# Ledger of designs, part 41: miniprotein binders against q96jn8r1131to1294

Target 1, 164 residues: q96jn8r1131to1294
Amino acid sequence: TLEFLENHGKNILLSNGNRTATRVASYNQGIVVINQPLVPQLLVQVRIDFLNRQWTSSLVLGVITCAPERLNFPASACALKRAAWLLRGRGVFHNGLKICEKFGPNLDTCPEGTILGLRLDSSGGLHLHVNGVDQGVAVPDVPQPCHALVDLYGQCEQVTIVNP

## First folded at step 5 (miniprotein)

Design l8
Fold by ESMFold2-Fast, scan of step 5:
Structure l8 (fold): chain B 164 residues (1-164), chain A 80 residues (1-80)
Amino acid sequence: as target 1 above (164 residues)
Amino acid sequence: SDEYAIDFAKLALEAFERGDLDLARYYYELAAEYALELGNPELAFEYARKAIELAKKSGNEELLKEAEELLEKIKEELGL
């Protein structure tokens, strides 16, 4: 069963059997990670439950290739170095570098109720799904094992894991 | 921890020294975001202004809009 790991950002509260993550303070310290590796063809999905429109930027999602169970998370996923590939706004980021300028929809403007999904294809390509629609390959040849990560940053204060 | 975090302001200056204005803009945007996350909105404001100056030089309307949106978020933190 898919759940968020008990190891998470300091501002996160887990509920609903560890399937709902709420950021209870500020705009940062909101990283959560799925409890199982993202294996090929597994579709991990989260629904945006609550947006605080006081902030401009919103959630970041992606993958990390290090073991997350004991990881000391930084305040923002964007501070992660070589182990992370991240989707933020319309960009794709790795090791502090923007490796793609425009991919998929602008994540900063996705409304409440949007379902965002991550999936690896059989060739190791990382796909983003938005409301069930595959946006294509954001990152080719992701190293394995990797784990799906969501950063409840800025506007996004709550997400829930949903089944495909 | 800080000793393993990326120093985006340093990366921005290095990119600027090489004449890579778009990369310098990108790193200043990340430096501003990181400064906000550390609870330093005054420093974030300085970096966001540098990113806007570089975005204006790029002539790219979308990049300028991104940098301006970041500045509005920082102004809110400052009570502006």
Scores: ipSAE 0.000, ipTM 0.194, lowest interface PAE 12.9, mean pLDDT 82

Design o1
Fold by ESMFold2-Fast, scan of step 5:
Structure o1 (fold): chain B 164 residues (1-164), chain A 98 residues (1-98)
Amino acid sequence: as target 1 above (164 residues)
Amino acid sequence: GPEEDLEYALDFMELGRELLRQGDFELALYYFELAVEYAEEAGNKEYLATALFLVGQVLKELGREDEAREYFERAREIAEEIGDEELVKRAEELLKEL
């Protein structure tokens, strides 16, 4: 059963059997990580439950390649540096740098109810799924082991893990 | 290492300042936060204090006064510690405006 790890950003509260993450303060410190490694063909999905329109930036999602169980999470996921490959807005980011322009839909404009998924293909390519639709390979050859990460940044104050 | 982290901190502060000039406050905030993290890991208090101050300025522009106050207070404390009298004055002035 997929759950968010008990180790998370300081502004997160977990509920619903650790399947719902709520950012209870501010706009940052909202990183959560899935409790199982992202292995090929495992589809990890989260639903956007609540957006605070006070902000224009929204959630970031991707993968982290360091062990997350005791990691001291930074204020935002891009500060994880070389350990993380992240989708923010329409960009793909690694080590704080934009490595791809205009991938998939703009994550900053996805409404409440949107289901976002991460999956590795058989060759290690990281795929984004949006409402069940595969957007293609965002990152080729992701190092393993890796874990799915969601950063409840800005607008996005609540997400829930949903099963296929 | 610390030298590389410091280079990233400076680059993110410059990028954030450019975005601030363009009026892209939230993206500027994002990059100034990255500058805070990289300066902190580099152990460079001068750049940490400056990056914290820049986060506070953007939060103030966004109307996030309570959060801006926290960042200005932390920037002021570190600026006092390192003897940056100019940054202390700037932080105190903006704290008075909140």
Scores: ipSAE 0.291, ipTM 0.680, lowest interface PAE 3.9, mean pLDDT 89
Fold by OpenDDE base, second read of step 6:
Structure o1 (fold): chain B 164 residues (1-164), chain A 98 residues (1-98)
Amino acid sequence: as target 1 above (164 residues)
Amino acid sequence: GPEEDLEYALDFMELGRELLRQGDFELALYYFELAVEYAEEAGNKEYLATALFLVGQVLKELGREDEAREYFERAREIAEEIGDEELVKRAEELLKEL
C-alpha cells in the first residue's frame, strides 16, 4: 500500500495509516515522501484536504532519486539542490533551477479537493495528473528509481494519498 | 523556500518598525525576532544582520543593555563578513553607547 514514510519534515503529523499528512505548525518543514518508488504506469495521487489562506503559495509536487529514508529534509523542497524534479506553481524545477516556466495548472491556486497525480510513462517521462486528467509530460526523462515527494508548503496544510 | 522566507523576514521587519514607531517595544521585539528566525532559515546574511541590529535597538530601548550588546555584536560580525560597512559603523556606535 502507498503510504508516507516516517522520515518527514519536522512540522508533519501522519495519520490514517500514514496516508494523511498534516502540517501542524508554520508554513514550511512539510516535506513528505511516498514509500513505494514510482514505476512505469503506476499512478500515485494525493488529494488536497485543507488550505490555510493565511499563507501564500501552496504544495510542491515532484520526485527525488536519492534514498528517501536517509534524506535530511530542508525546510522547503525548493532548497533541494540535487536529485530533485519539482512542480511548483506553474513551473518545473530541477535541483532548484527552473527548467520550464509554464506547465499545467497553477498548483498555487488549486482548491481543496483537487487530486494531483504523478505517473511515469514507459519512456521515463513524468506526467502530472489533475483530477484524473493527464496534463502531459512535465519531465521527459526521470532517473529510476524515484519517489514521489509532496511538500506541504504555504497554504497546503493537509493531503491524503488516494487510490486511482 | 528561501525566497519566501526572505519575504516573511522583510514583512516582519517592516511590521516591527511600525510598532516601534508606535512605541510598542515588546511587540516590535517579537516581530524583529521572527525576522531573525526567517532570515536564518533563508540563509541570508544581509537580512539576518539587519534583523539582529533591529532586535538590539529595541532591547536597548527596553533597557536590556546586556542583551542588546549581544545582538549588536552579532550584527556587527555578520556585517563585517558581508562587507556592509555602514551597518558595522552603526552597530559600533550603538555599542559605544551601552
Scores: ipSAE 0.000, ipTM 0.212, lowest interface PAE 12.9, mean pLDDT 91

Design o10
Fold by ESMFold2-Fast, scan of step 5:
Structure o10 (fold): chain B 164 residues (1-164), chain A 89 residues (1-89)
Amino acid sequence: as target 1 above (164 residues)
Amino acid sequence: GPEEDLEYALDFMELGRELLRQGDFELALYYFELAVEYAEEAGNPELLKRVVELLRRLAELAYEHGFYEIAKEALKLAIEIEKEAQRLE
């Protein structure tokens, strides 16, 4: 069963058997990581439960290739000093730098109820799924092992893991 | 290490400043947030104060151009970071 790891950003509270993550303060310190490595064909999905319109930007999701169980998380996912590939707004980011200008829908405008998914294909390509629709390859040849990460940044204050 | 963290903080500050000049306020804020993280890990309160000044400038320009939510976000971050810079001293 998929759960969020107990190691998470300091503003996160886990509930619902560690399947729901809530950011209880501020706009940052909201990184959560899935408890199992993202292996080819495993589809990890989260639903956006609550958006706070006080903030402009919203959630970030992607993968990290470092061991997450004892990682000291920075305030935002894009500040991670280890290898990370992240989707934020319309961009694809690697270690804090934008490497692709426009991919998929604008994550800052996805409404409550949106289901976002991450999957590796058989060639190691990272795919984004939005409400069940594969958006294509955001990042080719992701190193393994890697772990799915969600950063409850800005507007996004709650997500829940959902099954396919 | 702290020296490398300091270099990254400075690089992200300058990149954010360039984006601010280009009018890309959201991306400028993003890079200033990265600069904050690296400056905090470097333990450098003077560098954090410099990022605060850049965040205030970002807020002013964003507000002038009608990006009110980004301006608000930048100001809230600037206030929080100024307090943290004082704690580090």
Scores: ipSAE 0.037, ipTM 0.395, lowest interface PAE 6.0, mean pLDDT 85
Fold by OpenDDE base, second read of step 6:
Structure o10 (fold): chain B 164 residues (1-164), chain A 89 residues (1-89)
Amino acid sequence: as target 1 above (164 residues)
Amino acid sequence: GPEEDLEYALDFMELGRELLRQGDFELALYYFELAVEYAEEAGNPELLKRVVELLRRLAELAYEHGFYEIAKEALKLAIEIEKEAQRLE
């Protein structure tokens, strides 16, 4: 069963069998990691449940290749400087460096109800899915094992893991 | 990258400024600290100087309201960052 790990950002409250993450305070400290590592052909999806539009930025989605249970999470995903591939806005980032300027839809403008998915293909390419539509390879050749990461940042105050 | 780091820094500056106006000095300091971290990563001395001004304002207000430890920390950080900004120029 896919769940968020108990090791999470300080402002996160888990519920619904650890399938729902809610940022209950402030603006940041909202990183969560899904317990099971991504394996080829497994589609992991989260739904944006609630947005607070007083902020500009929204959630960050990506993967980490270090042991998530031992991570001391920073206040925001962008502070991850190792073992991190992230999608923010329309950009793709690796350890803080932008490796792609324009990819897929702008995550900062995804409305509530949007379902975002991550999937590894057989070649290790990381795909983004939006509402079930494959947006293509965001990151080629991602090291394995890797874990899906969601940063409930800015607008994004709640997400839930959903089954395909 | 530096551009994104600046964006985060600006966000945290704005958030801290709002909290400062609300009198939440501790949380304001926290966000200014975050702003500093990202501004440093971006290597932007101008932004660092802007944060320094906010930190100094925080120190003043915190002191006036009796939050002496926060004031001390804010001022200390302001001095440190100011030096860093100068090194980056």
Scores: ipSAE 0.018, ipTM 0.341, lowest interface PAE 5.7, mean pLDDT 90

Design o11
Fold by ESMFold2-Fast, scan of step 5:
Structure o11 (fold): chain B 164 residues (1-164), chain A 85 residues (1-85)
Amino acid sequence: as target 1 above (164 residues)
Amino acid sequence: SDEYLIDFMELGRELLRQGDFELALYYFELAVEYAEEAGNPELLKRVVELLRRLAELAYEHGFYEIAKEALKLAIEIEKEAQRLE
């Protein structure tokens, strides 16, 4: 059973058996991590439950390669530096730098109800799935072990883990 | 590194010019992380100046939460710098 880890950003409240994450303040400090490593072929999916259009940017998701159980999370996921490979807007980011200009849909414009998925293929490529549609390889050869991460940044104030 | 620090400050400054206060704060937050790691007090002072400018402009334009967060971060950095001295 997939759940969000008890260690999370300061503005997060977990509910629904740790399967729903709500950011209860501001626009940041909203990082959550899945409770088990992202192994090849495991599809981790979250649904966008609530968007606050007061903010411009939205949800970021990706993977981290450090152990998350006692990690002191920064205000935003991109500050995790070398440990993180992230999808934000239409870009792919690593170590705070944009390494791909356009990948998949613009995450800042995905509406409530959108289901976003992360999966490693057998070659270690990180895939993004949007409403069941594989967007392709965002990051080749992700270092392992790695953990799926969601940053409830900006507009995205609530997500829920959903099963395939 | 110093190169990343400068890049993030310049990206944030351009976003400030465009009126995108949320993304400007995001890049200044990244600049702070790298400045603290680099141990460069001159660059850290410049990031604090940019955060205070962001706070003032955001407040004037009605982005109160962004203004508060920028100011809180600037104050936190200044307090930590004083402790190290």
Scores: ipSAE 0.012, ipTM 0.405, lowest interface PAE 8.0, mean pLDDT 85

Design o12
Fold by ESMFold2-Fast, scan of step 5:
Structure o12 (fold): chain B 164 residues (1-164), chain A 97 residues (1-97)
Amino acid sequence: as target 1 above (164 residues)
Amino acid sequence: DPLEYAIDFIELAIELAKKGDYELARYYLELALEYAKEAGDPELIAQILYLLAIVERLAGNPEKAIELLEEALKLAEEAGNEELAKRIRELLEELKK
């Protein structure tokens, strides 16, 4: 069973056995990380529980290669330097900069109830799954070890880990 | 939304500048600047250029600070932000002395 780490952004409240993350303030400071390294064959999935349409951007997800247990999280995942590969909107980002302009669906428009998944293939390619559908390789050759990250940014105020 | 990201990077850069990490503050202000340009917000661009000038001044680069302030002043005046324009003019007068 997977859980969110107790080390998280300052606006996060964990509940449901650390399987639900709620952002209780503002639009930022909402980074959470899965407690297990993302190894090949492991599918990590979260469900979007609540969207606040006051904001225009929404959740970001991806992987980090630094140790998350002691990390001082920035206000936004996009402020993480070279240790992070992130999916935001339709883009793929590394070191805060866009490295791919158009991949998968627009994450800013996914409705409540959407299940988003991250998985590494046998070649180290990072895959995005949307409602069980593999969107393909977003990032090739992700360094190991890495950890799945969700940034409850903007519209996305609550997510819950769901098992395949 | 690029505007939300620009604001996050600005806040991070200000915190880093207060701690004396001018290199990293500059890095995040440059990222904020790119997001502000994507958002098409000239007033925010002027604000970021002003903050970059403060960082360059603190880092010991007054010539670079003057260049950034002159660009920021033009944008602040075009946007009608009189308070920002006044602050920029005051700092330019100080630095050019």
Scores: ipSAE 0.006, ipTM 0.290, lowest interface PAE 9.5, mean pLDDT 84

Design o13
Fold by OpenDDE base, second read of step 6:
Structure o13 (fold): chain B 164 residues (1-164), chain A 96 residues (1-96)
Amino acid sequence: as target 1 above (164 residues)
Amino acid sequence: SDEYAIDFIELAIELAKKGDYELARYYLELALEYAKEAGDPELIAQILYLLAIVERLAGNPEKAIELLEEALKLAEEAGNEELAKRIRELLEELKK
C-alpha cells in the first residue's frame, strides 16, 4: 500500500491512512515522501486537493535516491543538493541545477483535482503523468532505488495518493 | 531569471514595508532561486542581505546573522565592497 512516510516536513499533517498530506502552516516545510520505492512500470499518483491562491508557486514533484527515513528535510525541495531530481514549474532540476527549461505543463498552474504521476520505464527513465497522460521522460536514467517526493509548497496545501 | 528576481525583490520590499514579513520572505526566497539559476553571486548576496533584514524585522536575529555571514562571503567574492560594508555594519549591530 502506498502511503507517505512518517518522516516529513514540519508543517505536514498526515491523514487518511497517511495517504493524504496537508500543509497546515506557512508556505513551506511541506516535503513528503512515498513509502515504496519506484520500480519499473509502477505508476505512483497524487491528486492536488487544495490550493491556496495567496501564494504564486506550487508543488514540486520528483524523486530522491537517498534513504528517505533518515532524511533531514529542508524547508523546501529546492534546497536539496544531492540525490534529487525535481520537477518545478516547467523545469527539471538535478541537485538544485536546472537541466531542462521546459517540460510538460507548468506545475505552478495545475488546478485542484489534477492528478500527477511518476513512473519509471524499463530503461530507468522517469515519466511524468498528468491526468493519466504520459508527458514523456522528464529524467533519463534515474538511479534506483528511488522514492517519489512531493513538496507541498506555496499554493499546494493538500495532496492525496490515488490509485491508477 | 534576473528580471524575475528583481520583480520579486521589489514586491518583497513593499510587503516588508507593510509588515508582511512572511510573504516578503517568500518572494525573496523565490528571487533567490532565480538568482541561483542565473549564477549571479552578487544578486544572491543582495537577496540574502534583504532576507536578513526581513528576519531581523520579524524577530529572528540569529537567522539574520546566518544569512548575513553567507551574504558577506559572496559580496566579497563578487567585489561589491559597498554591499560588503553594509553587511558588516548590520552584523556588528546584531552581534552586540
Scores: ipSAE 0.615, ipTM 0.844, lowest interface PAE 0.8, mean pLDDT 94
Fold by ESMFold2-Fast, scan of step 5:
Structure o13 (fold): chain B 164 residues (1-164), chain A 96 residues (1-96)
Amino acid sequence: as target 1 above (164 residues)
Amino acid sequence: SDEYAIDFIELAIELAKKGDYELARYYLELALEYAKEAGDPELIAQILYLLAIVERLAGNPEKAIELLEEALKLAEEAGNEELAKRIRELLEELKK
């Protein structure tokens, strides 16, 4: 059963059996991580439940290859200098540096109700799914084990894990 | 995004206070990328000014002068007279 880890950013409140994450303050300190490693064929999906449109940036999705259970999370996932591959806006970022200018839709403009998914293919390629549609390989050859991460940043104040 | 720029500035200032100029520089450079994406010349000028302070503390005054000259141009274009004044004062000190 997929759940968010109890270790999370300090502005997060978990509910609904640790399947819903709500950011209760500010615009940052909203990192959550899925409780199982992202193994090939596992599709992890979250639904955007609530957007506060007074902020300009929105949620970030990706993977980390460090152990998340006792990690001291930074204020934003994009501050991770090591072991992080992240999708922010239209870009793909490795350890805070942009490695792809335009991939998939702009995550800063996805509306409430959007379902975002992460999946590894058999070759270790990281895929983004948007409302069930595979956007293709964002990152090739992701090291394993890796863990799916969602940063409830800016506009995105609530997400819920959705089963396929 | 302005939010990311502010977060990384705050982190970089904290790191610089601890003497970690390499990490402070790294995060200020990330903040600069976000400010450029936002198209905010005043914020760009502020980040360049902070980066110049980090370079000065790291023992790189020539690089600090280069960054301050760029920051001054942007601060003046943005009409931020307070920031422009601070940049000019630091440039005068470093060019002595």
Scores: ipSAE 0.225, ipTM 0.588, lowest interface PAE 3.4, mean pLDDT 90

Design o14
Fold by ESMFold2-Fast, scan of step 5:
Structure o14 (fold): chain B 164 residues (1-164), chain A 97 residues (1-97)
Amino acid sequence: as target 1 above (164 residues)
Amino acid sequence: DPLEYLIDFIELAIEAAKKGDYEEARYYLELALEYAKEAGDPELIAQILYLLAIVERLAGNPEKAIELLEEALKLAEEAGNEELAKRIRELLEELKK
């Protein structure tokens, strides 16, 4: 069973058997990681439960290749210095730098109820799924092992892990 | 780019600089600078260049600090931020002595 790891950003509260993550303060410090590695063909999905329009940015999804149990989480996933590939807005980012201008829909505008998924294909390509629709390869040849990461940033105050 | 990321990178840079991690502070301020440039706000660009100059001074790179301050001063003056311009001029006077 997929769960969010007990090691998370300081503004996160886990509930629903560690399958729901709520950011209880501010707009940042909301990083959560799935409790097992993202292996090829595993589809990890989260649903956006609650958006706070006080903020303008929103949820970030991605993978990290460092050990999440030892990680001291920064204020946002975009500040990660090591081996992080992130989808934010319409961009793809690697180690804090933008590597692709336009990929998939704008994540800053996805409404409540949107289901976002991450999947590794058999060639190591990272795919984004939006409401069950494969958006294609965002990042080719992701190193193993890697771990699915969700940053409840800005508007996004709650997500829940959902099964396919 | 979202304003929240800009604020986070500036705060991370200040925290790193306070710990003496000038390479880390520079990294975050360079990211903040790119966000400010995309936003097209000359006051934000000037402020970040000013912070980068302080980091370069602390790191022992006064020549680089002067270059950054001269660029920041031009932008602060064009934006009409006289308070920032004054602070930049004061630091330039110190470094050029």
Scores: ipSAE 0.392, ipTM 0.671, lowest interface PAE 2.4, mean pLDDT 89
Fold by OpenDDE base, second read of step 6:
Structure o14 (fold): chain B 164 residues (1-164), chain A 97 residues (1-97)
Amino acid sequence: as target 1 above (164 residues)
Amino acid sequence: DPLEYLIDFIELAIEAAKKGDYEEARYYLELALEYAKEAGDPELIAQILYLLAIVERLAGNPEKAIELLEEALKLAEEAGNEELAKRIRELLEELKK
């Protein structure tokens, strides 16, 4: 079953069989990684459960290609300098560098209840899904194995892994 | 709040600068600058420009540093931050010698 790993950001509290992540302090230190690696055609989805309007930025979604169990998580996903492909706002980032200015919907404006998904296609392309709708290829060729990463940042204080 | 990411980028810039990677430091400060502008805070913009100027100086580009400082000074004065304005003027004087 899909769960968040016990190795997570300092401000994260896991619940519901490690399927729900809650950031319980501040606006950062909220990185979580899903236990199973992405494989072609597997759709991994998380639902935004709670947004704190005190903040305006929101969650970061992406993948890492390093071993998540041993990763020392920084305070924010933007500080990941290797093996990271991230979606933030409308941008796509690779190891901290913006590689695409406009992709899909603005993650910072997704309301509570939004279901965000990641899926690898047969060519290694990473797709973003929003409420079940494929938004296209965010990253054309992602090294495998890779793990889905969620940074509960800013507004985003709780997410839950949901089945397709 | 744009300030959320701004703080993170400043921290990243500092770490880069500590390692002598001024190109990376510049990159993160430029991102910080974007968020400062989005926040519409002239004082914050001035502060980021000041930091960028310092990085440009360290990177061996004093001409760019001067340009950034002149813009920063205008904003600092507009914001009424005399301490920042003073620091900017001091650095300008040093760079123009």
Scores: ipSAE 0.017, ipTM 0.304, lowest interface PAE 6.4, mean pLDDT 90

Design o15
Fold by ESMFold2-Fast, scan of step 5:
Structure o15 (fold): chain B 164 residues (1-164), chain A 98 residues (1-98)
Amino acid sequence: as target 1 above (164 residues)
Amino acid sequence: GSPDEYAIDFIELAIELAKKGDYEWAREYLELALEYAKEAGDPELIAQILYLLAIVERLAGNPEKAIELLEEALKLAEEAGNEELAKRIRELLEELKK
């Protein structure tokens, strides 16, 4: 069963059997990680439940290849400079370096109810799914094992894991 | 420019305006800087901007507003690990609350 790990950013509260993550303070310290490695063909999906329009940027999602169970998370996922591939706004980032200018929709503008998914293909390509639609390969040849990460940054104050 | 570069540009404008005694415009530009700092996700930069806003409010004759801003800035400075900024904020808070 897919759940968020108990190791998470300090502003996160887990509920609904660790399937809902709520950021209860500020705009940051909101990183959560899925409890199982992202293996080929596993589709991990989260729904945006609540957006606070006080902030301008929104959630970041992607994968990390380091062990997440006891990782000391930085204030935001953009501060991960090792072992991280992230989708932020329209960009794709590897260890803080932008590797693609425009991929998929702008994550800063996705409304409440949007379902975002991550999946590895058989060749190790990381795919983003938006409301069930495959956006294509955001990152080729992701090292394994890797773990799906969501940063409830800025506007995004709550997400829930949903089944396909 | 990046969001953090925009924030720094507006901070520099606000400091120049504050030196001229134009506190209303200094406040306006620091509030713009704050929005860009939030977009950049930089708690130390946010803390610095809130600290500068507090200085502007104090100079404008609004010490109660300055205290409010300093309390917020202190939380973020501590979160960012900027102990030098946190120390300065605590000292100023103690002075203003006398």
Scores: ipSAE 0.000, ipTM 0.128, lowest interface PAE 15.1, mean pLDDT 84

Design o16
Fold by ESMFold2-Fast, scan of step 5:
Structure o16 (fold): chain B 164 residues (1-164), chain A 94 residues (1-94)
Amino acid sequence: as target 1 above (164 residues)
Amino acid sequence: SDEYLIDFAKLALEAFERGDPELALYYAKLAFEYFIKEGNLEEAAKTAVLIVELLKKLGKDPEEIKKWIEIAIELAEKAGNKELVEEARKLEKE
């Protein structure tokens, strides 16, 4: 079964059999990674459980291509640079660069209860799913192996892994 | 300008990934200068945060580290980015 890795950002507390991640302090240091590589056709989904409107930005989703089990996580996913392809706000980012201006809904405005999913297609394209709806290919030809990453940044203080 | 931005920020990250934090710091400072010249205070502040992290990793002079923390905070405040201000302020406490 899918779980968050025990190696995570320092502000994270895992519960519910490592299926729920809560950021217990500040607005950052909230990176979590799924325990299994994102293989083609595997749909990994998380539900937004709690938003703190004290902060402006919200969660970041994406994939990381370095080994996550012993990684010293930075304060935010954006600092992972070349190892990460990230969905933030409406943008797609890699290596500090916005590689797509408008993709899917604005992640900074998704309400509590939203289910966000990541999936690789058979051609290695990374897809975002929102409430079960495939938004299309955000990133073509993702290097493999890769792992699904959630950065509980800003507003988003809790997510739970949910089954398709 | 975009090509210049891609060059220095990209080179900094490539150097860091290759295990060369001194070269990463060199390129990060060049990226910082570019953002300042372009008036992009938010990216300048983010780059200053990276510079602090690299200086700490390299065991550089505490006074230089403090200077760059002050730069990061000031630029984040001028950019009006509350989250970035808090990120920069946490560097003071680390």
Scores: ipSAE 0.000, ipTM 0.107, lowest interface PAE 20.2, mean pLDDT 83

Design o18
Fold by ESMFold2-Fast, scan of step 5:
Structure o18 (fold): chain B 164 residues (1-164), chain A 93 residues (1-93)
Amino acid sequence: as target 1 above (164 residues)
Amino acid sequence: SDEYLIDFAKLALEAFERGDLDLLRYYIELALEYAEEGNLEEAAKTAVLIVELLKKLGKDPEEIKKWIEIAIELAEKAGNKELVEEARKLEKE
């Protein structure tokens, strides 16, 4: 059973058995992490439940390779300078540096109801899935263990874990 | 074009120095509208300046909070990390 960890950004409220995360204030402090390592073939999926259009940017998702249970999260995932591979807008970022200009759809424009998934293939490649469609390898050879992270940033104020 | 923001900053400071709060509010609102249409980065800088001026005037905490929220929103829209951090620091006091 997949759940969000109780260690999360300070603006997050967990509900629905820790399967729904809501950002209750501002535009930041909205990082959540899945309670199990992302092992090969495990597909972790979240649905965008609510978007607040007063903001321009939206959710960020990816993986971190540090232990998340006691991590002191920064205000946004893109401030992580170590052990982070993130998808934001159309870009792929490693430790705050853009390593790919355009990958997959623009995450800042995904509507409510969109289901976003993360999966490692057998070679350690990180895949993004959008509404069940594999977008390909965003990051090759992700170090293990790693953990799936969602940053409810800007527009995205609520997500829920959904099973395939 | 940032001509409107430059004019606004000068006029806002002059109004502040004269204690003309109605004129200050008028120029603040106009500059924000122009900046949002033309240049988000300059709009964010302007909003930070507005917060600093309102604090110096000893304005109502509710008014200051409103402009802090605007500054944060504009800094995020501009995508400028330095301005985002400046706006975040305004929340602290």
Scores: ipSAE 0.000, ipTM 0.119, lowest interface PAE 17.1, mean pLDDT 79

